# Ledger of designs, part 133: VHH binders against q96fz2

Target 1, 269 residues: q96fz2
Amino acid sequence: CGRTSCHLPRDVLTRACAYQDRRGQQRLPEWRDPDKYCPSYNKSPQSNSPVLLSRLHFEKDADSSERIIAPMRWGLVPSWFKESDPSKLQFNTTNCRSDTVMEKRSFKVPLGKGRRCVVLADGFYEWQRCQGTNQRQPYFIYFPQIKTEKSGSIGAADSPENWEKVWDNWRLLTMAGIFDCWEPPEGGDVLYSYTIITVDSCKGLSDIHHRMPAILDGEEAVSKWLDFGEVSTQEALKLIHPTENITFHAVSSVVNNSRNNTPECLAPV

## First folded at step 8 (VHH)

Design C23 (framework vhh_etentamig_d1)
Fold by ESMFold2-Fast, scan of step 8:
Structure C23 (fold): chain B 269 residues (1-269), chain A 124 residues (1-124)
Amino acid sequence: as target 1 above (269 residues)
Amino acid sequence: EVQLLESGGGLVQPGGSLRLSCAASGFTFSSYAMSWVRQAPGKGPEWVSGISGSGGSTYYADSVKGRFTISRDNSKNTLYLQMNSLRAEDTAVYYCAKDQGEYSYGWRDYFDYRGQGTLVTVSS
């Protein structure tokens, strides 16, 4: 997973993240640094994306089931990084393989501190290698969506006109992430940055790409991944596996250039 | 092809009990969370309760917590709602709803399908 869409206005995004805490109380996540949220149809590594994380990361005695939403840099900068410029990091931390997460220090250390987050997106993009050509076909991959308030969901082949109507009730893709906090040696704000955990692709997606993000399907999975106060690292890692509850459709090559940021990036071809 | 058929509604006195059933067909029942949604005359729909595909997790709206119990029998493809200590404000058409995945998002109204409903009237 190296490209996503997260274009919803802040208020729509916030309502899409409505949840229940441990006591059953209905809540909206509380924002940190809301002005750093930049909606885009075409988010690449090094850009900021909204993530959910436990309130307990910021308040010592907070209820660990309560949620904060905060923009974080995509591409984890380890807390031990000593250079002044995080762009000088010598290795790629955009994704973290589930099979080696406990073996790599850059991921094992923040995971041991409970630094789990849920990365939010409208969906993500993957490029299918086409046999017989050197061209790749991009696809937009997302949770099945409701096309009306009553019943049914958006199909893979629905018309572009119908897509405009679904954003108010869009079910956001919720991906398992790990974050870390880096303090610039020359001073300045603490940098929060994340990586997306990846797993082997599910059968439904295997013809498009051999890897997929670890998707947390449903509020129980999301709450357990976030709740580092009650759910151990070992228990949380049981949530990391491929899922078949996804859909997709082919999109225009406009999405190929990460500088393009228009609705055409995710519109069905 | 997906079908949800509710039953068990009727007239009941305040303080009484009713058990609703929903017979599901056309999909792998145990793979999907299920919810109960109600709609009182002249009001919008209200999510009442949800249960995960395995039955291991249950969820309730504050208005019914402690009075209603959701359950399922995956061997019979049937969802249940046991309603106790019924109040006049519980009067509504009750709908069985299929969630989009294994865990419930019913409080967000994320459903694939809803049934035809069964009327519950709580009146003296």
Scores: ipSAE 0.006, ipTM 0.418, lowest interface PAE 9.3, mean pLDDT 87

Design C24 (framework vhh_etentamig_d1)
Fold by ESMFold2-Fast, scan of step 8:
Structure C24 (fold): chain B 269 residues (1-269), chain A 124 residues (1-124)
Amino acid sequence: as target 1 above (269 residues)
Amino acid sequence: EVQLLESGGGLVQPGGSLRLSCAASGFTFSSYAMSWVRQAPGKGPEWVSGISGSGGSTYYADSVKGRFTISRDNSKNTLYLQMNSLRAEDTAVYYCAKDQGEYSYGWKDYFDYRGQGTLVTVSS
């Protein structure tokens, strides 16, 4: 997983993340650095994306079931990174393989500190290799929406007005992530950055790509992944597995260029 | 028609163990989250533990985590609370509570239904 869509305006995104804390109280996640949130239909590594994480990471003695939403850089910069420019990191930390996560120091250390997050997206893109050409067919992959009987809720909205209505009740894709905090050696604000955990592709996606993000399907899984105050690393890792509860449709090559940021990027073709 | 009947309370010494049970009837047990709530003498109610309808998620108050285990048997419509390493401050009437939904914990002492309670006394 190397490209996502996360285009909802901040207020719509916040409402889509409504949740219930451990004590049954309905809440909206509290924003950190909301001005760093940049909605886009075509988000690539090194850009900022919104993630959910436990309030306990920021406030000692906070209820670990309460959630913060914060933009974080996609591409984990380890806390020990010594250079001044994170973009020059020699390792590719866009994704973290589930099978080796406890063996790689860059991921094992933040995971041991409870630095688990849930990466939010409208959905993600993957490119299927086409036989006989070097061309790849892009697909937009996302949770089944309320109107799953149609070929995707987006496909059912064939006018600009209907497309706007689709997003009001969109079920965001919730991917398991690990984050870390890096202090620039020359001073400045702490950089929060994340990686998306990946697993073997499910049967439904195997013809498109051999890997997929670890998707947390439902509020119970999301709550357990985030709650590092009550859920150990070993217990949380049991949530990391392929998911069959996904849908997809082919999209045009417009999405191939990460500079293209229009609804055409995820429109069915 | 909803009935909740707690049992298993009694007098135990500090460091001892008790297992509470709650027999539920009159509703589809597996569809609702259940909680244990206690009220110590002279104090208000305190939420102790909660469990989702499926049993897949469990939650504990900081005062009891590591010592108490909530569980349920949906085939028997029964909720359980295993209490280990009991302390004098655990002395209270323990109530079984039916929440309004699958994942609610009922911590505000607002439940669809609450049982009659079972007394747990931890004394040396």
Scores: ipSAE 0.000, ipTM 0.092, lowest interface PAE 22.0, mean pLDDT 83

Design C25 (framework vhh_etentamig_d1)
Fold by ESMFold2-Fast, scan of step 8:
Structure C25 (fold): chain B 269 residues (1-269), chain A 124 residues (1-124)
Amino acid sequence: as target 1 above (269 residues)
Amino acid sequence: EVQLLESGGGLVQPGGSLRLSCAASGFTFSSYAMSWVRQAPGKGPEWVSGISGSGGSTYYADSVKGRFTISRDNSKNTLYLQMNSLRAEDTAVYYCAKDRGEYSYGWEDYFDYRGQGTLVTVSS
């Protein structure tokens, strides 16, 4: 996973993240650094994206089931990185393979500190390589959605105008992430950055791309991944596996240029 | 831990052929797609060719299609690029690249690791 859409206005995004804490209390996640949230239909590595994480990371003695929402840099900068410029990191940390997460120091260390987060997106993009050619077909990949009309779920056959009406009730894609905190050597604000854990593609996506993000399907999985106060690393990693509860449709080549930030990036063609 | 060691570059006349090799170590070679990427003097990097982990699928840039053949020997952890009908425009440093494989676009950040490269000069 190396390109996402996360375009919802802050208030719509916040309501889409409504949840229940351990006591069954209905809550909205509390924002940190809301000014750093930049909605876009075309998010690339090194940009900021919203993630959910446990309140316990910020408040001593907080209920670990309560959630904070914060923008973080996509591309994990390890806490041990000693140079002044994060872009000088020689390793690509956009994704973290599930099969080597406990072998790579950049990921094992923050994971051991409970630095698990849920990365939020409208969906993600992948490019299907066509055999014998340099042409690639982009696809937008997302959770199945329900139409507001009684006609059923939104799908690839629906018109672009119909797609504009679904955002108020959009089910956000929830991807398992690991984050870290980096303190600039010369001082300044702590940088929070994340990586998206990846797994082998499910059968439904295998013809598009052979890898997929580790998707946390439903509130039980999301809650267990976030709750580092009650759920051990070993137990949390059992949530990391391919899922079939995903859909997709082909999109225009407009999405290819990460500078393009328009609804056409994810509209069916 | 990951190491990629390219070899086989050199000076060749237009119309000639060269075979590049890349010895890989430090990862399960057969589990990763591999690519060749080149960088001509004063230009940005250009993806040249890619091959799936099993070797069952190959892909080429339009500029080299029909002239270059990518292959791999998983028993030897070695990637190859057979270059035929070489042109002056093929002059570049050629890099063996371990495909990140985690996503399918954004080619400059697509590769997990690159080797040090091998220089190919096509000149009379």
Scores: ipSAE 0.024, ipTM 0.444, lowest interface PAE 5.1, mean pLDDT 86

Design C26 (framework vhh_etentamig_d1)
Fold by ESMFold2-Fast, scan of step 8:
Structure C26 (fold): chain B 269 residues (1-269), chain A 124 residues (1-124)
Amino acid sequence: as target 1 above (269 residues)
Amino acid sequence: EVQLLESGGGLVQPGGSLRLSCAASGFTFSSYAMSWVRQAPGKGPEWVSGISGSGGSTYYADSVKGRFTISRDNSKNTLYLQMNSLRAEDTAVYYCAKDSGEYSYGWEDYFDYRGQGTLVTVSS
């Protein structure tokens, strides 16, 4: 997973993240650094994306089931990194393989500190190799969406008006992530950065790509992944597996260039 | 520990040729796809070429098709890039990159490890 869409305006995104805390109280996540959130149809590594994490990471006595939403850099910079420029990191931390997460220090250490987050997106993109050509076919991959009186399924036959209506009740993709906090050795603001955990692709996606993000399907899985105060690393890792509850459609090559940031990037071709 | 060490860069005149090498260690080389990625001064990274673990499949960016050839020698844990008909636009630091297997394409910096890089300057 190396390309996503996360284009919802801040208020729509916040409402899409409504949840219940441990006491059953309905809540919205509280923002940290909301001005750093940049909506885009075409997000690449090193850009900022919104993540959910436990309030307990910021407040010592907070209820660990309460959630903060914060933009973080995609591409984990380990807390032990001693150089001044994160772009000099020789290994790519955009993704963390589930099968080696406990073997790699860059991921094992923050995971041991409870630094679990849920990465939010409209969906993600993958490119399928086309037989007989050097071209690859991009696909937009996302949760199945609920049908309502005013919300339809995404489809090539849908009018622009119908496409605009689906976003009001869009079910965000919720991917398991690990984050870390890096303090520049020469001083400056703490950098929060994350990686997306990956697993073998499900049967439905295997013809597009052999790997997929670890998707947390439903509020119970999301809550357990975030709640590092009550759920151990060992128990949380049981949530990391392929899911079949996913859908997709082909999109145009406009998405190939990460500088293109328009609705055409995810529109059905 | 994964290590990638590039060599072969240097100054070459337009129309010339150069061969880059990348010595790999710390992983089972034949099990991973490898790529070359370059970064020109003042520009972002650009994926150049990729090769499957077995060497049976190769891929090229449109800007280098017909001029560059990627290859590998799995017995020596070495990746190569043969660059022919070099142009001023090919001037860049070239990085050897180990594919994580996590990405469906390599148009940008989408690999689990890259080397230190080797500078290629094409000028008259």
Scores: ipSAE 0.032, ipTM 0.417, lowest interface PAE 5.5, mean pLDDT 86

Design C27 (framework vhh_etentamig_d1)
Fold by ESMFold2-Fast, scan of step 8:
Structure C27 (fold): chain B 269 residues (1-269), chain A 124 residues (1-124)
Amino acid sequence: as target 1 above (269 residues)
Amino acid sequence: EVQLLESGGGLVQPGGSLRLSCAASGFTFSSYAMSWVRQAPGKGPEWVSGISGSGGSTYYADSVKGRFTISRDNSKNTLYLQMNSLRAEDTAVYYCAKDYGEYSYGWEDYFDYRGQGTLVTVSS
């Protein structure tokens, strides 16, 4: 996974993240650095994306089931990185393979500190290899969405007006991530950055791409992944596996260039 | 038609250096991230390094960081890999690969758009 859409306005995104804490109280996540949230139909590595993480990471005595929402840089910069410019990092941390996560220092160390997050997106993009051609077909991949009319979920045949209406009640894709905190050696603000854990693709996506993000399907999985105060690393890693509860449709090549940031990026072809 | 032609491989002793080149044609070179992927004898493909379309961002596998440098010359449609402090483990066929968009996608990903490769043998 190397491209996502996360275009919802901040207020709509916040309401889409409504949750219950351990005591059963209904809550909205509290924002940190909300001004750094930049909605986009075409988010690439090194851009900021919103993530959920436990309030306990920021407040010593907080209930670990309470959630913060914060923009973080996509592309994990390890806490031990010694250069002054994080763009000069000499290895790619956009994704973290589930099968080697405990063997790689860049991921094992923050994971041991409970630095688990849930990466939020409308959905993600993948490029399908086309047999007999040198072309790739991009697809937008997302959770099945509710539809109050004839069909049970939104589809490519639906009108553009119906597609605009679904964003008010969109079910956000929730991907398992690991984050770290990097302090610039020359001073400045702490940089929070994340990686998305990847797994083998499910049967439904195998014709599109051989890998997929580790998707946390439902509030129970999301809450257990985030709650590093009560859920150990070993228990949390049991949540990391392929899921079949996913849908997709083909999109135009407009999405290929990450500078293109329009609804056309995710519109059905 | 996308065409990628690698060159610069050869036999070197451990600790030596080589510079690989890849001549690209058939697409707008500056609009796509490029990668180097290698395949050692008896093993599967391993992603080595990537560079954004503009050249502003570079990425490396942990096994080569600090030793290899990826670069590009968009005016010549050419990708380069400077390999220093070579080890026996670096012995492989090296392939130039075109990414799906502006940025390199994922760690140790396999790319389908690749040339015929250039053989690098590191032995004493």
Scores: ipSAE 0.000, ipTM 0.191, lowest interface PAE 13.7, mean pLDDT 83

Design C28 (framework vhh_etentamig_d1)
Fold by ESMFold2-Fast, scan of step 8:
Structure C28 (fold): chain B 269 residues (1-269), chain A 124 residues (1-124)
Amino acid sequence: as target 1 above (269 residues)
Amino acid sequence: EVQLLESGGGLVQPGGSLRLSCAASGFTFSSYAMSWVRQAPGKGPEWVSGISGSGGSTYYADSVKGRFTISRDNSKNTLYLQMNSLRAEDTAVYYCAKDHGEYSYGWEDYFDYRGQGTLVTVSS
């Protein structure tokens, strides 16, 4: 997973993240650094994306089931990194393989501190390699969506006005992430950055790509992954596995260039 | 422990050529796709070229197609980038990168590991 769409305006995104705390109270996540949220149809590594994390990370004695939403840099910068420029990190932390997460210091250390987050997106993109050519077919991959007047997910045959209306009730993709906090050696603001955990692709996605993000399907999985105050690392890792509850459609090559940021990037072809 | 060491960068005139090399160690080189990524001053990383583990498939960014050639010698654990018809716009630090296999290629991709980089300056 190396490219996502997260285009919802901040207020729509916030409402899409409505949840219940441990006491059953309906809540919206509280924003941290909301001015750093930049909606886009075409998010690449090193850009900021919104994540959910437990309030307990910021506030001593907070209820660990309460949620903060914050933009974080995609590409985990380990707390021990000594350079001034995070882009000079020599290894790629865009993704973290589930099978080696406990073997890699960059990931096992923040995981041991409970630094679990849920990465939010409209969906993600993958490029299917066409054998015998250097052509790649991009696909937009997302949770099945429910239409108000028709049962079933949005598709290529849907009218543009019905497509627009689905965004008001779009079910965001919720991916398991690990974050860390890096203090610049020369001083300045603490950098929060994350990685997306990856697993083997499910049967439905195997023809597109052999790997997929670890998707947390439903509020129970999301709440357990976030709640580092009550759910141990070992218990949380049981949530990390391939998911079949996913859909996709082919999109145009407009998405290939990360500078293109228009609805055409995710429109069915 | 993965190590990638680039060499071959330097100052070159527009229209000139350079050959970059990357010595790899700490992993089974022939089992991984490799890439070249560059970063120009004040800009983000740009994926330049990729090659499959066997060397049977090569891929190029549109900005370098027809001018650059990626190749590898699996017996020497070495990746190469032959750069021809260089332009001022090619000025950047060039990084050798090991593909993690976790996502497909695309524009401005990131990789499992990258080296220290080698500076290419095309004087105008």
Scores: ipSAE 0.067, ipTM 0.437, lowest interface PAE 4.0, mean pLDDT 86

Design C29 (framework vhh_etentamig_d1)
Fold by ESMFold2-Fast, scan of step 8:
Structure C29 (fold): chain B 269 residues (1-269), chain A 124 residues (1-124)
Amino acid sequence: as target 1 above (269 residues)
Amino acid sequence: EVQLLESGGGLVQPGGSLRLSCAASGFTFSSYAMSWVRQAPGKGPEWVSGISGSGGSTYYADSVKGRFTISRDNSKNTLYLQMNSLRAEDTAVYYCAKDWGEYSYGWEDYFDYRGQGTLVTVSS
């Protein structure tokens, strides 16, 4: 997983992340650095994406089940990194393999600090190799969407503005991530950056690509992954496995160029 | 509710030894790194030592390296600090602290719980 869509306006995204804390209270996540959120149909590594993380990371006495939403840089910069420019990091930390996460210091150390996050997206893109050719077919991959909204109270040609948007009730893709905090040696703001944990592809996706992100399917999985105050690293890692509850459709080559940021990027062909 | 209870402090002469204990309850002890933090009279808190959840990794402040040994007994939910070659500057209240995760060693800012402390006085 090297390309995603996350295009919802901030208010719609926030409502899509409504959750229940440990006490059973309904909540919306509280934003940090909301001005850094940049919606796009075509997000690449090194851009910022919204993630959910426990409030306890920012406030020592906070309830660990309460959630913050914050934009973070895609591509984990380890806290021990000594260079001034994080783009100079010699190894790619866009993804972290689930099978070696406890072997790699760059991931093991932040994971030991409870620095687990949930990466939010409309969905992600993968490119399928076509037999006997160099061309690749891109696919948009996302949670199955349920029809919870009607076409409004209108019939044909009546008040068309009353129709619900496709995105008004979109179920966001929730991917397991690890983040770290890097303090620039020259001074400046702390950089929060993340990696997406990857697993072997499920049977449904195996014809498209051999790997997939570790998807947290449902609120119980999301809550346990985020709640580092109550859920140990060992218990949280049990949530990391392939998921079959996923759907996809082919999209046009418009998505291939990361500069293209239009609805055509994820529209079915 | 996380509970941490320190014991083993007391008055000791320079060059002497003490063993501190911390009894933990209310969480899965073996899943979390633990630390010892001290606060000397008139000074801010100082991180002293840390140990991973499994006990496989240990960490020490330079001021205590070679003199102090951190250990844990996960079957008893107990953390220990063996203090040897004690100096007057080791005089402090010693706190047991639950760390943020399984493999971290704590900075003072990252402890989510600490106990009530046990006083260690090193004087002739």
Scores: ipSAE 0.000, ipTM 0.114, lowest interface PAE 17.6, mean pLDDT 82

